VH-VL binders against q8wyp3r787to878. Designs and how they scored, part 10

Target 1, 92 residues: q8wyp3r787to878
Amino acid sequence: FQNYLRVAFQEVNSGCTGKTLLVRPYITTEDVCQICAEKFKVGDPEEYSLFLFVDETWQQLAEDTYPQKIKAELHSRPQPHIFHFVYKRIKN
Key: E = the ipSAE of ESMFold2; O = the ipSAE of OpenDDE; V2 = 0.75 times the mean of E and O plus 0.25 times the DockQ between their complexes.

## First folded at step 4 (VH-VL)

Design r13 (framework fv_romlusevimab)
Fold by ESMFold2-Fast, scan of step 4:
Structure r13 (fold): chain C 92 residues (1-92), chain A 118 residues (1-118), chain B 108 residues (1-108)
Amino acid sequence: as target 1 above (92 residues)
Amino acid sequence: QVQLVQSGSELKKPGASVKVSCKASGYTFTSYAMNWVRQAPGQGLEWMGWINTNTGNPTYAQGFTGRFVFSLDTSVSTASLQISSLKAEDTAVYYCARDWGYRGMDVWGQGTTVTVSS
Amino acid sequence: SYVLTQPPSVSVAPGKTARITCGGNNIGDKSVHWYQQKPGQAPVLVIYYDSDRPSGIPERFSGSNSGNTATLTISGVEAGDEADYYCQVWDSSSYHYVFGGGTKLTVL
């Protein structure tokens, strides 16, 4: 089981920063968003969500999905995919 | 926009060979693996394998090694399936389908019917 | 290799809710995708990653996956939903996709 999840934080005026989170395999997107709100010090967490950026496509992850499960499946592909988990505003 | 177009139906005799093509358009061909899926008459979907469109390396499901060959022509964004020494049990509709990563297969060709009959 | 089990057929009246199951050992630990296939047509992805819908798929389609059973739910069923439905998982241990046997949905 993998214990780390790299999450980028996207803000219009501060650019892109990132943090590596120590997480459990069954951690939900909702749980990850809560950790990100604290770590990135956002005052309006209801305006943010976790997105998956893969193959130049943005996908908002539903609160009951499992980011580590998604990560594991992307890592198991025979063709390399460039992907990033990004914590950002829902409305841009 | 994103589309897979397959070659036309084939009627072959046992022992012959056939090549089914799948031409991609509307996306970067080499960014997504291509799946091959078979459906025999009245039967369900059967995964045959996939090919890495960047490296050309194929992976075959059990039962599809030997007579089945996946290949690419990246200059024309085309994947191909060749079946040699055709048998009656190869009669099926053959589909190509784009691998959408962890999200399954999002774009499918229209299918190519291969009929093997004496 | 991994095996997915679907009922061969499900019948539902128009406007009612259809539920199509997909059984697999610890399938809740895998991501399940669902495909709709109408006669003479290629399959269409209707649900990916257990419960997400591709663009263009009506909200009537939903999915769930836990334990040993994944379920495709179609609410307010319309005649046009009559089709074969296939579940699918990626089995990372064998490096292979696996399809269920398919379920024929009849709207009567």
Scores: ipSAE 0.121, ipTM 0.754, lowest interface PAE 3.7, mean pLDDT 88

Design r14 (framework fv_romlusevimab)
Fold by ESMFold2-Fast, scan of step 4:
Structure r14 (fold): chain C 92 residues (1-92), chain A 118 residues (1-118), chain B 108 residues (1-108)
Amino acid sequence: as target 1 above (92 residues)
Amino acid sequence: QVQLVQSGSELKKPGASVKVSCKASGYTFTSYAMNWVRQAPGQGLEWMGWINTNTGEPTYAQGFTGRFVFSLDTSVSTASLQISSLKAEDTAVYYCAREWGYYGMDVWGQGTTVTVSS
Amino acid sequence: SYVLTQPPSVSVAPGKTARITCGGNNIGSKSVHWYQQKPGQAPVLVIYYDSDRPSGIPERFSGSNSGNTATLTISGVEAGDEADYYCQVWDSSSYHYVFGGGTKLTVL
């Protein structure tokens, strides 16, 4: 499903929530972050970024990357891992 | 820290066998696949295949079936490449490389030179 | 089989911008990774997923990927950037990693 992207929201003083976003295949990480700022109602979006969480490791995604493309490639690998897209503070 | 350390160089005659080892440290060995990449003298990088370190299942690129065998010894966090019936065209540097979160090969061994000559 | 095409060599003056291309049919639909290899050394991942940089790689390195061409851009080129550069993709249809032929970057 290339039209949906599940994104968890990690807040410093609360647990995780998540949303499933309807997105186009070549939506950028910057565009996803803008959608997340609106949907999760963050007042300081410049302090947040989209991360990929894989095997206890955090990977900050650059603004010009394509999350749906990353998702598709991760699903095509022979050694599957559990991964999550997480919108969270850069410095927390 | 995360490291891959390979065995030393080998000089072999045609028809012999060689086993190249790649010892991992600094991470959970079975969490990431191990790639094997070959580079013949003066040539580019050539992907040989990979081995799933959790299941032990190897996948070989088209040109590397038969004489090439990927294996694991998880008790010592080591992946191995065995080449049987060596030919002159097997002369190359052989690299192991960890697949990092499916993004690419982030950590590489130093390479093992295998020279096959009469 | 899927094929990636790189120019064999690129020359650039110190301080200028080098561009190394990687051509592939509909490569924009794939994620491109870039490796730097200096003589006698193992390759080093310098760009992953088209444009992300691993920790420790200078901001001078950037990447892009669209249509049939991916590009590694090195701004403010330094003598130490002289190396062979390889692009790479995972081709899900063949279940193979594919490397480009490599580009030798010479800093004059």
Scores: ipSAE 0.278, ipTM 0.792, lowest interface PAE 2.7, mean pLDDT 88

Design r15 (framework fv_romlusevimab; at its last look DockQ between E and O 0.78; V2 from the best seeds 0.00; counts 0 for: pae E 9.2 > 2)
Fold by ESMFold2, look of step 5:
Structure r15 (fold): chain C 92 residues (1-92), chain A 118 residues (1-118), chain B 108 residues (1-108)
Amino acid sequence: as target 1 above (92 residues)
Amino acid sequence: QVQLVQSGSELKKPGASVKVSCKASGYTFTSYAMNWVRQAPGQGLEWMGWINTNTGNPTYAQGFTGRFVFSLDTSVSTASLQISSLKAEDTAVYYCARDWSYYGMDVWGQGTTVTVSS
Amino acid sequence: SYVLTQPPSVSVAPGKTARITCGGNNIGSKSVHWYQQKPGQAPVLVIYYDSDRPSGIPERFSGSNSGNTATLTISGVEAGDEADYYCQVWDSSSWHYVFGGGTKLTVL
């Protein structure tokens, strides 16, 4: 399971498309974004980032964070929350 | 808005009991565990444990397994801490805090001062 | 049983950078959260997951975590930053949250 990261791709006014990425356990958010740009065929990757969606809240992940570490921490909580990693456009 | 509002300060004698309440609003109460944190005068934060608000199952930190009881009333979105057989060393501020794993303890109650004095 | 060690106090001149450390065995493998507590107030989350800021926390607050040390960094320190600062982790082996002992930041 530490080898997999499920990431949804979200566009404005479109449904989401999900991919399960096979990744190293210490992959950075920056590297995940690069993989997502390739897998989802995004032409303007600088306009996108990886987000965490949990309990109706969005959080943009900084480039030097580790999604697999975040996933492991969220999964270990006494009330595990349903969460999603989402590759989507940045809002200002 | 997300808020935790605790009951008012208590002055008690040794041997009495006290119940500290923590009323939640602005979110789905049963979706997040509730932590209890103690802070004795001039001291640091001390995690007492939490309660699973969906099942009602508590987890107590070492040192808090006897006289300390966490409970819920989900019909009014309230978590409670009961302390029995109060001792002077129980004098502290008691906080409830929502356990939001991504944010740690992201929302705290204002604290309830319990003073145990003879 | 997991222990977090913080210096009891740190003093920094206004406008300079404060660095508050949180030591723990292999703390770099854990996610570190930081709380600010001003006198008479409840703690406030200022950094989560090592380096992320909640909404409303100025970017002067930053965090890092590697090896055996996590660090809270506050640049451009102001008098209003005087507070106690606590680091925190979840220790899965003991099934406990663990707080550091706290660091009093004094702006002199």
Scores: ipSAE 0.007, ipTM 0.674, lowest interface PAE 9.2, mean pLDDT 87
Fold by OpenDDE, look of step 5:
Structure r15 (fold): chain C 92 residues (1-92), chain A 118 residues (1-118), chain B 108 residues (1-108)
Amino acid sequence: as target 1 above (92 residues)
Amino acid sequence: QVQLVQSGSELKKPGASVKVSCKASGYTFTSYAMNWVRQAPGQGLEWMGWINTNTGNPTYAQGFTGRFVFSLDTSVSTASLQISSLKAEDTAVYYCARDWSYYGMDVWGQGTTVTVSS
Amino acid sequence: SYVLTQPPSVSVAPGKTARITCGGNNIGSKSVHWYQQKPGQAPVLVIYYDSDRPSGIPERFSGSNSGNTATLTISGVEAGDEADYYCQVWDSSSWHYVFGGGTKLTVL
């Protein structure tokens, strides 16, 4: 796995900003969320989660998943799709 | 409403050829690679390979080179599998399955039975 | 080539929990998908990416993957769960999808 992960921060009515995180290969989604909370200075991290956006579909990632594993899988495809990891609020 | 519909059962003699079609609907055909999977009677699933539905570039699994050809007709959202010089051991159900990476093979055709008998 | 190993069969009484294993070298580093196939039907995806469920698949179905073993767990087994189950991985080294040999689940 590569040692970087690009994550976009989505805010309501403010667009998206992206950051490149230097992370270990088997970092969990929970850990990535913690890093995102710090870097994007969110005050209520419990209301945020990491999402995978691909082909106009959103997937909320469980805390014990591995974004780097997902990234590697998506890059190793016969017909690659553009995808994004997005840190945003959980919908109620 | 996303579905794959395959052509009907085939009965062939050894040495003949067969072409199995797989028509896609309910989604953008050229956005997802198409897999082909073989299942001999009473046996397990066997991956044959896939075809890039955007470029038309096929990739064949080991053991499925030569007599097996993947092709496309994008104008009608159809993928096809042609088997030439048929052998008795080619008797099987053949499936097409949409490749959705993270989501696995999420959509399957109903299967096409190909029987090769003298 | 990468190999996935499944038990040929598993039997379980109705209402009990069935566990179907899928063994592979360092399979925990791969994404495992599970398919259910009933007699005369096409396979149906029941678990993707180790533990996620497609829409329409009941919560009785769950998956885990760690070390050298992935496991499909079916709690509260029903008669309708009787089927063949296949695990699958993408092997990036060989550029192949790999299926397990399949497991026949019998509901007693």
Scores: ipSAE 0.431, ipTM 0.865, lowest interface PAE 1.2, mean pLDDT 94
Fold by ESMFold2-Fast, scan of step 4:
Structure r15 (fold): chain C 92 residues (1-92), chain A 118 residues (1-118), chain B 108 residues (1-108)
Amino acid sequence: as target 1 above (92 residues)
Amino acid sequence: QVQLVQSGSELKKPGASVKVSCKASGYTFTSYAMNWVRQAPGQGLEWMGWINTNTGNPTYAQGFTGRFVFSLDTSVSTASLQISSLKAEDTAVYYCARDWSYYGMDVWGQGTTVTVSS
Amino acid sequence: SYVLTQPPSVSVAPGKTARITCGGNNIGSKSVHWYQQKPGQAPVLVIYYDSDRPSGIPERFSGSNSGNTATLTISGVEAGDEADYYCQVWDSSSWHYVFGGGTKLTVL
């Protein structure tokens, strides 16, 4: 019933921090980005997006995708990969 | 750079067996599962199953158990599909395709045509 | 067993927008991938995870997925876009990939 999403926050001149979000199964990437902007105290949220980092590859998630759905599918594959959700600047 | 190269076309009689190979290059073979997909003449794509390239464990879709066997030779980065007791309805193009976890199937072999006729 | 339905054929004039649908029960809860297949060739991934594009795929290709319908949209259609298009999902309940039946796109 209660689902958690771990999101790392990456800053240009700082290290990486992270937060665990309690979210519903059909929360959109747009909704997650709004939550992240508030929790990470971002003043220019239009410059940030949610990325999926897997196998040293960055994938920018479209606003209408569902991170919990992506997470569930990645966990259900017979040969799973290590992955992370990262909230960071689009151009960086 | 990243590519899958399959063995050549086969013409077989009913009751024979065939082995289709798929050689990978340009990436770490054991990091990604290998899918097998069938396409009968004039028909759509059918997922046959996949094999975990790290463990060697195969998963078969319903309808492809028994006569169909997925195997690996990791020393030469090759996945293989063997079909035993061939039937006319096995006539198809067989594709191997790399499973890029979040992409689905991002790299495909060129296909191997298997024709079963008397 | 989970089933995806596609129209068998879609025709569009050059420069116009083509829309290819993929119907499935509650498909919006699944991630949809789209493949392009030209005659005599292997399929090519053109959209993954509903709406994302692989490197090298033109911006003319876009995707959406909600409720019971996913859609592949090709704007400014070119003759070279003529091909069969397949949608695909991973059905976690059956541990299976499922392909749609395919749609033949004809550019008039």
Scores: ipSAE 0.347, ipTM 0.801, lowest interface PAE 1.9, mean pLDDT 88
ESMFold2 (binder alone), look of step 5: mean pLDDT 94; pTM 0.960

Design r16 (framework fv_romlusevimab; at its last look DockQ between E and O 0.06; V2 from the best seeds 0.00; counts 0 for: pae E 9.0 > 2, placed apart)
Fold by ESMFold2-Fast, scan of step 4:
Structure r16 (fold): chain C 92 residues (1-92), chain A 118 residues (1-118), chain B 108 residues (1-108)
Amino acid sequence: as target 1 above (92 residues)
Amino acid sequence: QVQLVQSGSELKKPGASVKVSCKASGYTFTSYAMNWVRQAPGQGLEWMGWINTNTGNPTYAQGFTGRFVFSLDTSVSTASLQISSLKAEDTAVYYCARDWAYYGMDVWGQGTTVTVSS
Amino acid sequence: SYVLTQPPSVSVAPGKTARITCGGNNIGSYSVHWYQQKPGQAPVLVIYYDSDRPSGIPERFSGSNSGNTATLTISGVEAGDEADYYCQVWDSSSYHYVFGGGTKLTVL
């Protein structure tokens, strides 16, 4: 039932920080964004989203997707890639 | 520009062997696995397996063991499929397709038609 | 051993909406990719991870996936959309890609 999700926080004025979240397997991207807004003390959460960064490619994750499902699939691929979940501004 | 270019069509007799090649360009060849997909005449897409382009380790789907060999020549960014002891049932279009981490099979070769007949 | 089921054909009039289904046991727990294959051509990825579009794919292509059915929806269908469409999943438990049988979309 328990699972961990590493999420980096990217801000314009600061560098990059990160947190490891304890999350349910079926947690949605919307739920992860809510947790990130609280833990990273974001005052304008509507301007942020969860992105997947893999091989210099940015993918904005839709609110109804499941980050742990995406993570599990990426880890099981024929040839694993390094990837990061990043909570950041949509417009940056 | 990312692209996969496959070798030309082949007409073979039963019992012969064939080698289909797939040359990659526009990306780091060893960073992405290569899939092989078969399509028999009038049929759907059938996954044959993949090869890790960094290690050279192939994995074959059930039904594609024994006569089918996936190989690499990383010096020329080329993956190859060899089929030995050809049978009429091997008549198909064979595709190579890049395995992109997030996208699934995002780039495909144009296909190589292999026809096995007397 | 996982199986994806598609209807063999779907017909739609120009300008209308086509819906192509992909059935699988608990397919909502998988990420579904969709490919378009026009006659004599290689497949082209049109939807990845249930509902995302590659650059260059028009917004009239959309996808959904829940329960036992994933759906590719093409709104404002054009003659050029006539093709075979395949759904696909990566089964992480077996380390195996699975394709549906394909659906021929005919634009009348």
Scores: ipSAE 0.384, ipTM 0.808, lowest interface PAE 1.8, mean pLDDT 88
Fold by OpenDDE, look of step 5:
Structure r16 (fold): chain C 92 residues (1-92), chain A 118 residues (1-118), chain B 108 residues (1-108)
Amino acid sequence: as target 1 above (92 residues)
Amino acid sequence: QVQLVQSGSELKKPGASVKVSCKASGYTFTSYAMNWVRQAPGQGLEWMGWINTNTGNPTYAQGFTGRFVFSLDTSVSTASLQISSLKAEDTAVYYCARDWAYYGMDVWGQGTTVTVSS
Amino acid sequence: SYVLTQPPSVSVAPGKTARITCGGNNIGSYSVHWYQQKPGQAPVLVIYYDSDRPSGIPERFSGSNSGNTATLTISGVEAGDEADYYCQVWDSSSYHYVFGGGTKLTVL
């Protein structure tokens, strides 16, 4: 696995900003969320989660998943898809 | 409404050829690779390979080179499997299955039975 | 080539919990998918990425993957759950999908 993960921060009515995180291969989604909360200065991190956006579909990632594992698999596909990891609010 | 519909059952003699079709609907055909999976009678699932539906580039699994050819007709959202020089051991159900990466093979055709008998 | 090992069969009484294992060297580093195949039908995806469940699949179905073993768990087994179950991984090193040998689940 590569030691970086690009994550976009999506805010309501303010667009998206991206950051490249230097992370270990087996970092969990929970850990990534913690890093994102700090870097994006989120005051209520419990209302945010990490999402995978691919082929116009959103997938909220469970806390015990591995974004680096997901990224590696997506890069190895026979037919590449554009994908994004997005840190944003959970919809009610 | 996303579905794959395959052609009907085939009965062939050894040495003949067969072409199985798989028509996609309900989604953008060229956005997802198409897998082919073989299942001999009473046996398990066996991955044959896949085809890039955008470029048409096929990749064949070990044991499925030579007599097996993947092809496309994108104008009708159809993937095809051709088997030449058929053998008795080619008797099986053949499936097409959409490749959705993170989501596995999420859509399958109903299968096509190919029987090779003298 | 990468190999996945499943027990040929598992039997369970109605209402009980069935566990189907899928063994592979360091399988925990792979993403495991599970498929259900009933007699005369095409396979149906029941678990993807170790533990995620497609829409329409009952919560009775769950998955886990760690170390050298992935497990499909079916709680409150019903007669309709009788089927063959296959595990699968994408092996990026060989650029192959790999299926397990399949497990026949019998509901007693």
Scores: ipSAE 0.424, ipTM 0.856, lowest interface PAE 1.1, mean pLDDT 93
Fold by ESMFold2, look of step 5:
Structure r16 (fold): chain C 92 residues (1-92), chain A 118 residues (1-118), chain B 108 residues (1-108)
Amino acid sequence: as target 1 above (92 residues)
Amino acid sequence: QVQLVQSGSELKKPGASVKVSCKASGYTFTSYAMNWVRQAPGQGLEWMGWINTNTGNPTYAQGFTGRFVFSLDTSVSTASLQISSLKAEDTAVYYCARDWAYYGMDVWGQGTTVTVSS
Amino acid sequence: SYVLTQPPSVSVAPGKTARITCGGNNIGSYSVHWYQQKPGQAPVLVIYYDSDRPSGIPERFSGSNSGNTATLTISGVEAGDEADYYCQVWDSSSYHYVFGGGTKLTVL
């Protein structure tokens, strides 16, 4: 799945929705956030970031991380982890 | 620079309370969980739990579900550990550590020594 | 309740290779992180996800994980590598971080 990335969109006053993005294998989190801002039609993209939900915890991904590498590492374990990439407000 | 700066060392009597603070700078405080780790003199590292800095919801490791309370003041990017009814066995160095995108603990505070003696 | 077992100490001559083990039942199914702690200092992350290095950690630090053993390898050991080393996993079934007991590396 190196050319595809599933991202959920979480927004106030609505449920979650998701899209499968066609992405290059070495995209950065910063680039994914730009794609998400366009695909999910957010008006204030600086208030959003990409998060990883894994093992019942949320982790914001720094701009210079590689979501496809994270996905590959999680899939490589003999015991699969259930995880989601989520584009959502930082709430700061 | 990403930094975690902890409050100074404390000398306490048994039965007292102590509050250790951990002030974050150089990153978005509410985007990373904060771990607390204990190290008794001459011993190894012991994970106490973490607090979700976005929601304020703590998770405590087994054995830390009583006298230990994690809290936040997000207006000053500060996580705190309060220990009540102090016992001699609470003597340790207490660390805060940022949870880096679930990869573990990438940035640590300098540690706060809490000494409990009469 | 998952347990990680490390040898209490390892000694190595300068310039040689140190190998520090972390034993656990099926540890190969976990992602192993390694921390270095020098006396009087906070721990420093040196390896995450079995074999990846954080920015600023030299290539002579490497890691592996298979079966029941994860290993931190330090080639070309220097006096400055003397420290305690801890392995750690995230156990998703209990929602706990678990640390090994630590290994003191001595450079003789």
Scores: ipSAE 0.007, ipTM 0.660, lowest interface PAE 9.0, mean pLDDT 86
ESMFold2 (binder alone), look of step 5: mean pLDDT 95; pTM 0.961

